# Ledger of designs, part 5: VH-VL binders against Uncharacterized FAD-binding protein C1783.01

Target 1, 263 residues: Uncharacterized FAD-binding protein C1783.01, of Schizosaccharomyces pombe (q9us28r162to424)
Amino acid sequence: YGIFAAPILDVRVLTNPGAVKRTYNLCLDISKYPLLEGKDWKIGGSFGIMPPNSDAEVLHLAHLLKIPQHELYVTKVLRTNGGRWPTIWGEDKPRCLYTSLYHIFKWCSDFISKPPTKSLIRLLAEHTLNPVEKSVLLALSDFRQDESYCRICTQSCVTLPDILEAFPSCHPPVDHLISALPQLMPRWYSISNDPSLANKRLEMAFTVQEYHSPNGQSRTGICTGFLEDLALAFLKARHDGSLANKKFTVPMFRGVQQNPFAK

## First folded at step 4 (VH-VL)

Design p04 (from o02 with heavy chain S105K Y107S; framework fv_ozuriftamab)
Fold by ESMFold2-Fast, scan of step 4:
Structure p04 (fold): chain C 263 residues (1-263), chain A 123 residues (1-123), chain B 106 residues (1-106)
Amino acid sequence: as target 1 above (263 residues)
Amino acid sequence: EVQLVQSGAEVKKPGESLRISCKGSGYSFTSYWMHWVRQAPGQGLEWMGGIYPGDSDTGYNQKFKGRVTISADKSISTAYLQWSSLKASDTAMYYCARGGYDFWKGSYPFDYWGQGTLVTVSS
Amino acid sequence: AIQLTQSPSSLSASVGDRVTITCSATSSVSYMHWYLQKPGQSPQLLIYDASNRATGVPDRFSGSGSGTDFTLKISRVEAEDVGVYYCQQYSSYPLTFGQGTKVEIK
């Protein structure tokens, strides 16, 4: 089974104006979800959401990697090497995949939700042309030195795009970069209603996670930020009377114990 | 084996139209870029543009955009370079070349080249 | 557009000599490739991504460099190495080639 695009039927803001945190309730249409015979949704059960990276983040990453925009959308043949990236959710068989860099960066690669690992920073250092920049990246990647990595990367919530901006002579090969990037994983949410009693409608609540960039800008978590953008767009369309002209969907799948994309 | 076979030499007058071809064999034609490179008499190599046959996406060197058209026919694994109106300055050897290695490998070197098509445009 | 300048434009070498060809770019290049065009033949790939030898290329050929300066070396030139050598960048459009370096054997 795969990922279903569940239409948003309603959005409610659960927090009062001016609240410290923002919380929303989403009502999703699961009436057309392809359930296996004999299976049902259960109140208190869980389901996964696959949060894409925003188009703005994907285009920004492509710009930093010096990928021409037209190349980003071209379908390419990707050869696997026996289960290594690019792979689909840990598939361990060699394959030729037909996909685009846009798809890989939007749906498959996690370059936002946490700082690059020391291994990824080491890869960046190896492809950095300026000796001074390379020295800094090598120092950050040194497994014996945790203080600078913690202070500069972890505590400052540094992302891969942040590092590429700070080190403009860094030009990693796209295949090596994708192999080193963590796979974008689903986030799990609880079903807050009984969908059978609600005529095949699934309700969920979420609170937006916020943090600050190294430059002091406010950022949101990948999944909660994605969901808030959808919620706000839905509310605006409802206010403007344009809901009929727009379709809002959440990429989700049923799961109660295990991730269907793992192994 | 991978092979690129180009059409034969052409002798044309200014103002005439022309289409030359490059047929790929021994590989998945729709999975690789096909590029066109010109070489004027006694001069070096100059990239004209390329096409990804799988979706017909094209890229052009602005110097040649509007002067030539690059296309491909997936059913016969053939790429084309077309002029609607030739000029004497179009006299050159024209090569097709495959963009080898996947872009994911960090490069698309021109790993296989056609034998070249000599185009002579004179009054 | 990134302009590539090769040095020297031409050279004559004796069999067994070391040959060094340089390619300078007007801005930083991430992917530099080298080709050899033998007399009367199509270009053929020698080196890709600055330093990787293409399949079937003898180990006497090597490439190096990063940023704006790249070098192709032939440790012991052979008679079959006669031709014009071109560098080519694949970092930005339009793709560009150097003007070529003609290598002749005495």
Scores: ipSAE 0.000, ipTM 0.402, lowest interface PAE 14.8, mean pLDDT 82

Design p06 (from o02 with heavy chain F103L; framework fv_ozuriftamab)
Fold by ESMFold2-Fast, scan of step 4:
Structure p06 (fold): chain C 263 residues (1-263), chain A 123 residues (1-123), chain B 106 residues (1-106)
Amino acid sequence: as target 1 above (263 residues)
Amino acid sequence: EVQLVQSGAEVKKPGESLRISCKGSGYSFTSYWMHWVRQAPGQGLEWMGGIYPGDSDTGYNQKFKGRVTISADKSISTAYLQWSSLKASDTAMYYCARGGYDLWSGYYPFDYWGQGTLVTVSS
Amino acid sequence: AIQLTQSPSSLSASVGDRVTITCSATSSVSYMHWYLQKPGQSPQLLIYDASNRATGVPDRFSGSGSGTDFTLKISRVEAEDVGVYYCQQYSSYPLTFGQGTKVEIK
């Protein structure tokens, strides 16, 4: 496996509760991280975090797709065709995976961080039952209509769930949809301390990215929102005295070293 | 086991209102479309419309829009087809049918059908 | 609206005969389903998404096709197969059925 579940040892809020931006520091336990012999963590190095979609976001997407909740968790065989659906660990080899739709939406699909591509909107149009709704989606997917796409989708931060809400007669086949959805990609963070000197503890800081949906609802970035949810849950558990009964981990992996003089 | 049970036959006069029902059991009623299909005497099948009970989303055949109302009551797992003013041309057999679901393909065949409600409108 | 035309409108077959029914659409169809309505009964699902047999449907029934042309075949018709067969598109509102093909057994 390539992704390590790093336990959270401590959380510090770096900004005042009423600040326009919220910033946190996380202290992670990397003592059990599987390093190759002779390798070590370095100051200024980087690491990746693989953010999942929240359960609320996954369930909302399932609701919009009219997938019965119990069917979401059924294990099925998915064929990966190398390069079209690589694993979250970057494997491009064709293989068969036993997985659930819940797992695919939670860990393997990016349906929140960017607007649907024109090709995805075209797929949605092809499976839209209302002729008026279909014509609008076809117009947005037209490669010649960059201005409309930019204004309506990119500048308004439209997500796949937003489009499915706006076009209720759109019922794309789930297998076609998951093939067309982009893969969740890691987000990269800098190591703020020297973990080798700090008893194998890695420190990182992050600022929550926040924006507004087309209808004015506040939204957070996928990775920074995920990390904030973990930070707040950790702080609540510490306050409640239940920290010993709970486990908080960050899915991470060691990245390339940022040493400018190591050639 | 999935069952769709429809209300009994109706004999009405032109201008009268009518509401017929289709009760689903054996499945999650709010998770599947319920469709209404009409069959005039000696004719084929004609889709009238459908409803997704979970959010009351509806689709209508324009031919029937404004002439009928499709609704559902989630608390008793029942879908309805209603006329405010019947016409003799509404005489037909009316079927409800569930829009089925498969996890991976998301297609919606009419996988279970009610027994039908015969509506006769005559003076 | 997508209009579906079935051929033939009716046919008479002997037990054991091969029966072929076609359904042609005025525009490309994403999902085509087939139903059988036996005399005095509600319609029942036979084939969904062009080629998949519904639960409990015998192997003698098969479906094929894509785009605008779809076919339903019965390899060895049985007496219980008498009824009216309908194709149905699930691609665009309004959802539409073919006019039906009546199958009678000699």
Scores: ipSAE 0.040, ipTM 0.600, lowest interface PAE 8.5, mean pLDDT 83

Design p07 (from o02 with heavy chain F103Y Y107S; framework fv_ozuriftamab)
Fold by ESMFold2-Fast, scan of step 4:
Structure p07 (fold): chain C 263 residues (1-263), chain A 123 residues (1-123), chain B 106 residues (1-106)
Amino acid sequence: as target 1 above (263 residues)
Amino acid sequence: EVQLVQSGAEVKKPGESLRISCKGSGYSFTSYWMHWVRQAPGQGLEWMGGIYPGDSDTGYNQKFKGRVTISADKSISTAYLQWSSLKASDTAMYYCARGGYDYWSGSYPFDYWGQGTLVTVSS
Amino acid sequence: AIQLTQSPSSLSASVGDRVTITCSATSSVSYMHWYLQKPGQSPQLLIYDASNRATGVPDRFSGSGSGTDFTLKISRVEAEDVGVYYCQQYSSYPLTFGQGTKVEIK
């Protein structure tokens, strides 16, 4: 199976301009989706979307890791000593991978949606040069101390970039870091219409998830933020009469595909 | 080719100010740390501090913090080590050395060194 | 601060001898590097990250170790290898060097 780039045919804003939450409806073209004989799309069925990290977030992470810009886009041969590299969800995890750091950070690594695990924070501590900063990270990574971790990391929605920015002497090895980062996982959505009756058009609705960073900046969920950016770009292109010159797609797959994690 | 060229030898009296330089060439100056390492006569190597010119991030050996200032000028690819008031105990050979973040392994080996600047402080 | 102690402090070897220098740290070190300072010259990088030879360094030089104990070996010492060898940790500020091991050729 594979991830399909479904073209956006239409976008509807379901909420009023001044509403506290923003909700959108997307109409996707699934006419070319590789559907096996005897399989079908159903109202109330589910499908997955594979959200990429934004380019801004990827570039920010690269900056914090002091990765030269030209190295970010170069194809490299990555090998592990028995571990597996992160790949796009659903693909086999090879021991030898031919790819770029840009691809790994954009499509394969989840460094935004959850705070770093205690084990990842321990890895960061081991590569932190300032003894004061190191002591703080070691305390935060203590497996027997959940209160501080929950209060400082989980409840404050701390991300890996937040930690790297707060601890400037932390310079983790990129090969160890990408081996330790969780894989980007699909987000699941319900089919709102009957695509068989609608000439292979799939409709979905989503509400943008918003939260605040530790320093008070507004942030959006990985998938709903990605989808909102696409929806707004589509609407702008429609308004400007440039839809024919642009292509907007959603990376998605039918929900019966193999999932290594519980749905 | 990578080269680090340091300023010439200095002879100073206690209490005088001094700034020595290290000019990098043959690489992206803003992409690598520049470190200062001191060697007193007949003694071993001692790290003083370093600077990452791309964002002016600095690290100091606390023994020297407040006694010296490390800075860099991106426009001329030059790093500086400066004293506001020299002491006789500052007599030493001073080396600059490039330390790049090997982003894969996370290390900063001092892979290229300047020729050294001899500083003599005596009355 | 992580203190590095080298052993021996000095040695005399004949051309072709095996030379072994050790470096002991007061706490675990993530990155250990080795440098050679030839008489009248600037230090030069020999080994980085415990075991990797720097560009242009002959294969008679090798490094090993982890944690608190690291070793530099010269399988067949040459006359040009005379100088002072330094280990250096890159795990915690302040960065520190060992006191040096002076290698002389008989």
Scores: ipSAE 0.297, ipTM 0.690, lowest interface PAE 4.5, mean pLDDT 86

Design p10 (from o02 with heavy chain Y107T, light chain S30K; framework fv_ozuriftamab)
Fold by ESMFold2-Fast, scan of step 4:
Structure p10 (fold): chain C 263 residues (1-263), chain A 123 residues (1-123), chain B 106 residues (1-106)
Amino acid sequence: as target 1 above (263 residues)
Amino acid sequence: EVQLVQSGAEVKKPGESLRISCKGSGYSFTSYWMHWVRQAPGQGLEWMGGIYPGDSDTGYNQKFKGRVTISADKSISTAYLQWSSLKASDTAMYYCARGGYDFWSGTYPFDYWGQGTLVTVSS
Amino acid sequence: AIQLTQSPSSLSASVGDRVTITCSATSSVKYMHWYLQKPGQSPQLLIYDASNRATGVPDRFSGSGSGTDFTLKISRVEAEDVGVYYCQQYSSYPLTFGQGTKVEIK
């Protein structure tokens, strides 16, 4: 429904070796894109990419939440827009989904691109067993304490996994956590060519977004990191002569993602 | 079928060391907390601490921290409670219990218990 | 530490009677569980997260409450319900139990 797996046809490194920032050009095959019309695609236009969280990030979160691996992949019925259940994919009306925690964390939940909100930190505090740890989280979640929140969470680029690692007695219920986590949203990119003049090929450029964790580790943005991993894997496969045996795709769409029964 | 099987009763003298065990079976041992609960003769239940065997993360009741050591051996699905030097006041029934966390409902009950190990410390 | 006080400390009931046990906490509790220890046996889970019956627990047992006050009810007590009932909070370290309520059948 609206999201197309666009094959990567080519990758070019646009920055010089050793440059401070890394920039890449991707050439995508949109010849099979549903309802593709020349008038819908133009140079300077935009399109969305739906970046997943990496498997490493999902497994790390599951480890911090003490979720057994076998439970992570179990398919269960999840009611959206009802009580404790999250609204997934912009659903405004109640419905039942058959899904897994793995799918929700990989495709639906944004737990790394922004610091947890004060409301989320308050939820974490309520489920923290150690009273010292709880008092720290309560202080951070206090809506009257903007300076501490800004200094510790916003300026230091703290993520949910960072908080769970720093407060080991914090064990939030997964259903409450999922309902409090923001939805993973698409990132928008500009079309660098006119697809009609390039055999229905879409070109885009992106610069890897890097920042540092509270502990000094280098981190990349969700979408630009995902795209760089794909670009590097493509380049390695090309160097090794194995491109014919591998498939690299970018989950993308033109315009706003729509329910097939919407409107 | 989930089972927790504890080691047999012990009779010790003050100053002696002791290690008692709790073996889990019928579930993923590394995926659930294992707790130790003490019951002195004629008294109620008292939480001593717990361990998450998957990463050896431990939590202790401050009253017992430094007096006992909680550990686990993943290769044989067994948790341990150990004293370096027993006191007469350590005479009690000791239970292990699994922390059954239902991730979807967010519950933290002690859903399965061992049969108990009676430890008697007297001169 | 959160201290849990159970009331009554003991009671005698006749088969078929309604039994009510309360548990009061010194501060707000998110997760309250109830256990039954029958004579000579290990404790067993009865109610978890205030109101949910554990697997195999008869429907005559029910739990309710939130905040600082929680209640366990047995609608029609039976002879096999003899034992000591304990509440337990899982909201703050150290984890604590109530002092227990002994239930005897006349």
Scores: ipSAE 0.119, ipTM 0.625, lowest interface PAE 7.0, mean pLDDT 84

Design p15 (from o02 with heavy chain Y107P; framework fv_ozuriftamab)
Fold by ESMFold2-Fast, scan of step 4:
Order: C-alpha cells, then structure tokens, then sequence
Structure p15 (fold): chain C 263 residues (1-263), chain A 123 residues (1-123), chain B 106 residues (1-106)
C-alpha cells in the first residue's frame, strides 16, 4: 500500500463569491482504498494529503536554476557528492536515486511553504558570484543574526524562489540544493462524515489559506491551493459536461497508516 | 560537431579598445554558459567570467569586473569579451570555453575550448 | 576564494613511467576537474568530477580524491602526454585553477 489516488465524487462551494474566506467541501471515493485486515475509517479520525507543488512553481524554480526544460524531465541518477544523502526518499542504500528533477521538485521538495533555513542560505551564499549579494546572504545565514533572519525571512514569508530572484548571481548546485531542501510533508485533515460500510465516501472541508509574498503578491497554502485548483477544475468539468471524460484524484492515506515516504 | 571558433590575433597599443569573439556551433548556444579564461605569457589559467546567452546573465571574477565586458549575440551564436581601454598587462592568450551545470552529475566541466585569441598590447 | 596548489610544479619522465600529480585545496571541494594543455594548444578536458574520464581520454589516465586532496595518475606515460596539467574547482566562485604541473618527456 502507500499513497492512494482517491477519486473526487463531488465538490460543494460553501462560501459566496467575494467572501473574505473561500471554503469547499470535497466528497472522496475510498471504496477501493487498500485497508489492512481489521482496520477501518472512523468519524473524527484523520487522514493525510500529499500536496504537490504546482507546475508553475516547479517551472519557475527550474528557470531560476537555469535547468533546460529537456533536463527537467529526464530520468537520471542523483549524486551524493560524498556528503549526507538527501534522506527525503528514505532509501535503504543511500547511493543513487533514479528519478527526474521534475518529480523531485513537484512531489518531494518543500521550497514554498517555509523560508529557507540558515543552513540553506549559507549554501546559497557559497555559490553567489556578486560580492555584495554574497555578503547579504552570509549576514542572513549567520547564527548570531536571528533578528534579521526572523524579520526578513520568517515574518515576510520569503521562499527559495524569492531569494534566487533577489540574488541573480546565486547559482547553487541542484544536487546540493536538493540535499538541503526540506521534504514536502503531508497535511492532515479530519473526517467529517461516517464512512459507512455501504457508502465508502469520505467528506472533508477546507478553507484556502492566503498570504502575501515580499513584493505584495497573493499566494495560497501549498495544500489548500492544490485542493482549490482541483475543486475548481471539477466544477468546470461538471458545468461544461466533460466530467465523464476526466479524472480528478486526491493523493491521500489513512491517518494510522505510516507515511510511505517516511521511515 | 560541437565547435568554438575564436577571432584572430590582435596587436594593439595601450588605451585602445578591443572586442574579441567566440562563435559556438553544433549545440544549443542559449542552453550553456560560455566562459572566458585568460593565460598571461608563461603563466597558468585564470577564470575571468562567463555569460549564459539564454538570458544574458553574467558573472565576473572580481579581479576583472569593471575592466572587461562579457556579452553575447544569440542571433549569431557568438560571445564577446571587450575592453574599453587596453593596458600592457592585458597581453595574454584568451580562451573561451563551454560550461554550465549538469544538474544530475554536478557542475559541467569546460568540455570544449576555442582555439584561443592572442592579444598583444605594446607600443 | 579556494586556492589550489599542485605538486610537483614540474617533472621529467621517461616513456613508460608512472606519473602522479596532486592538487590540494584550501577548503573542501565537491567538484574537481583536470585539464591538459599540450604545447601550443588549447586546454583539453581529461578528468571531470574527480574520477571520470572524458570522452576519448585513454585508460592510462585516472583521477581520485575527495575533500581537499585530489590526485591525477598516468599509469604509463607516452610521448604525446607532454604538456601542462591543471586542476580546477567548480564548487565555489570565483572558479579557480591550480598553478599547473609541467610534464616533460626525456
């Protein structure tokens, strides 16, 4: 077993157009979820959703890293460079990983929901050509400069793409970057209905989380933004009659089941 | 197949301007960095800087920043190294070399080099 | 900047000798490359990423090392191997080269 692609059966918009918050209800088909003997879904229980980064965010990061589009999709071996293996995949033998950069950035790397750590900023500084830009990054990464880091990075919701855009002479090695990026973690939701024996349906409600980038652009939370995109696509397909020819799924797993990407 | 062809030797006087070129062929010019490497008479190799022709982003060794300009023309797959005012100390062999980053195996080595352009600055 | 020091600065070898060249960095290097510049020619890539032979490079050339110490070996030197060998780090900017090791054949 592992992460299940739960089909969306229905979507309800719970808030009026123009409301301060946007809230949706999703009805998921869990009839084919692989349950272990003696296990079942319970009202008030929880489940995890594994949110991918959007294609737009992945392509933007690739552009900032100067990765040619053809290289982004090729399956290749990721090197360890003798350093710590990026434990993001939980490999038994941490020597080589066969995958694409697109897959790693889309499903496995959290470069949006949290600011870069001081260790990551130090790595960025090491690979910055412009002395002025490098000195700024070194100052931010200094463990003695918690105030500046908190104000500029944490309170302003700075992301890795924000840093790369602000410091154009910064060109970190992608394998070192992947080793330093935090793993994309599941988001947890409550089961709001009784997923009875007769109807294997799971209902969940979510409210879109919004925040502002350093330059004032509106951004959504990684999981709630992903779910809203799915909800809106489902509603559009229902409206224009193309629902039968399309499939909408949520990547999820039951709350007491171990995360398949965690050891 | 992949080839870097540089402009011919130059003999200049101090104070004169100069632009030398490096034309790439046999590959996607805009997908790789083009670097400039200098070699003074009887000396070793010294990295001067580079350009990514896809967006004209440049990086310089601080020793040469402000003293030379690196540019590229995508329409003719050609990179340039330019001086506004040459000094006798600019006498050297100048090489262009293709580089970049193989993101699966790390930084891409300088795998192809131009034949070199000898610049002599004397009175 | 990472400074690279090669040893020896020069050597004279007879055809068939084993040649060993070392490159020491002032700080840890993840990516070390080796180039050969034959007399009157442009540098050419020999070894990339410490131990990988470039296309067309004979088996007699090998590289090894990690951290701050790297080695280039020629198991049986040939007359055409005469030239200056350079190590180069691509781990930190500015990119730097070693001072070179001149190999002469007697």
Amino acid sequence: as target 1 above (263 residues)
Amino acid sequence: EVQLVQSGAEVKKPGESLRISCKGSGYSFTSYWMHWVRQAPGQGLEWMGGIYPGDSDTGYNQKFKGRVTISADKSISTAYLQWSSLKASDTAMYYCARGGYDFWSGPYPFDYWGQGTLVTVSS
Amino acid sequence: AIQLTQSPSSLSASVGDRVTITCSATSSVSYMHWYLQKPGQSPQLLIYDASNRATGVPDRFSGSGSGTDFTLKISRVEAEDVGVYYCQQYSSYPLTFGQGTKVEIK
Scores: ipSAE 0.000, ipTM 0.421, lowest interface PAE 15.0, mean pLDDT 81

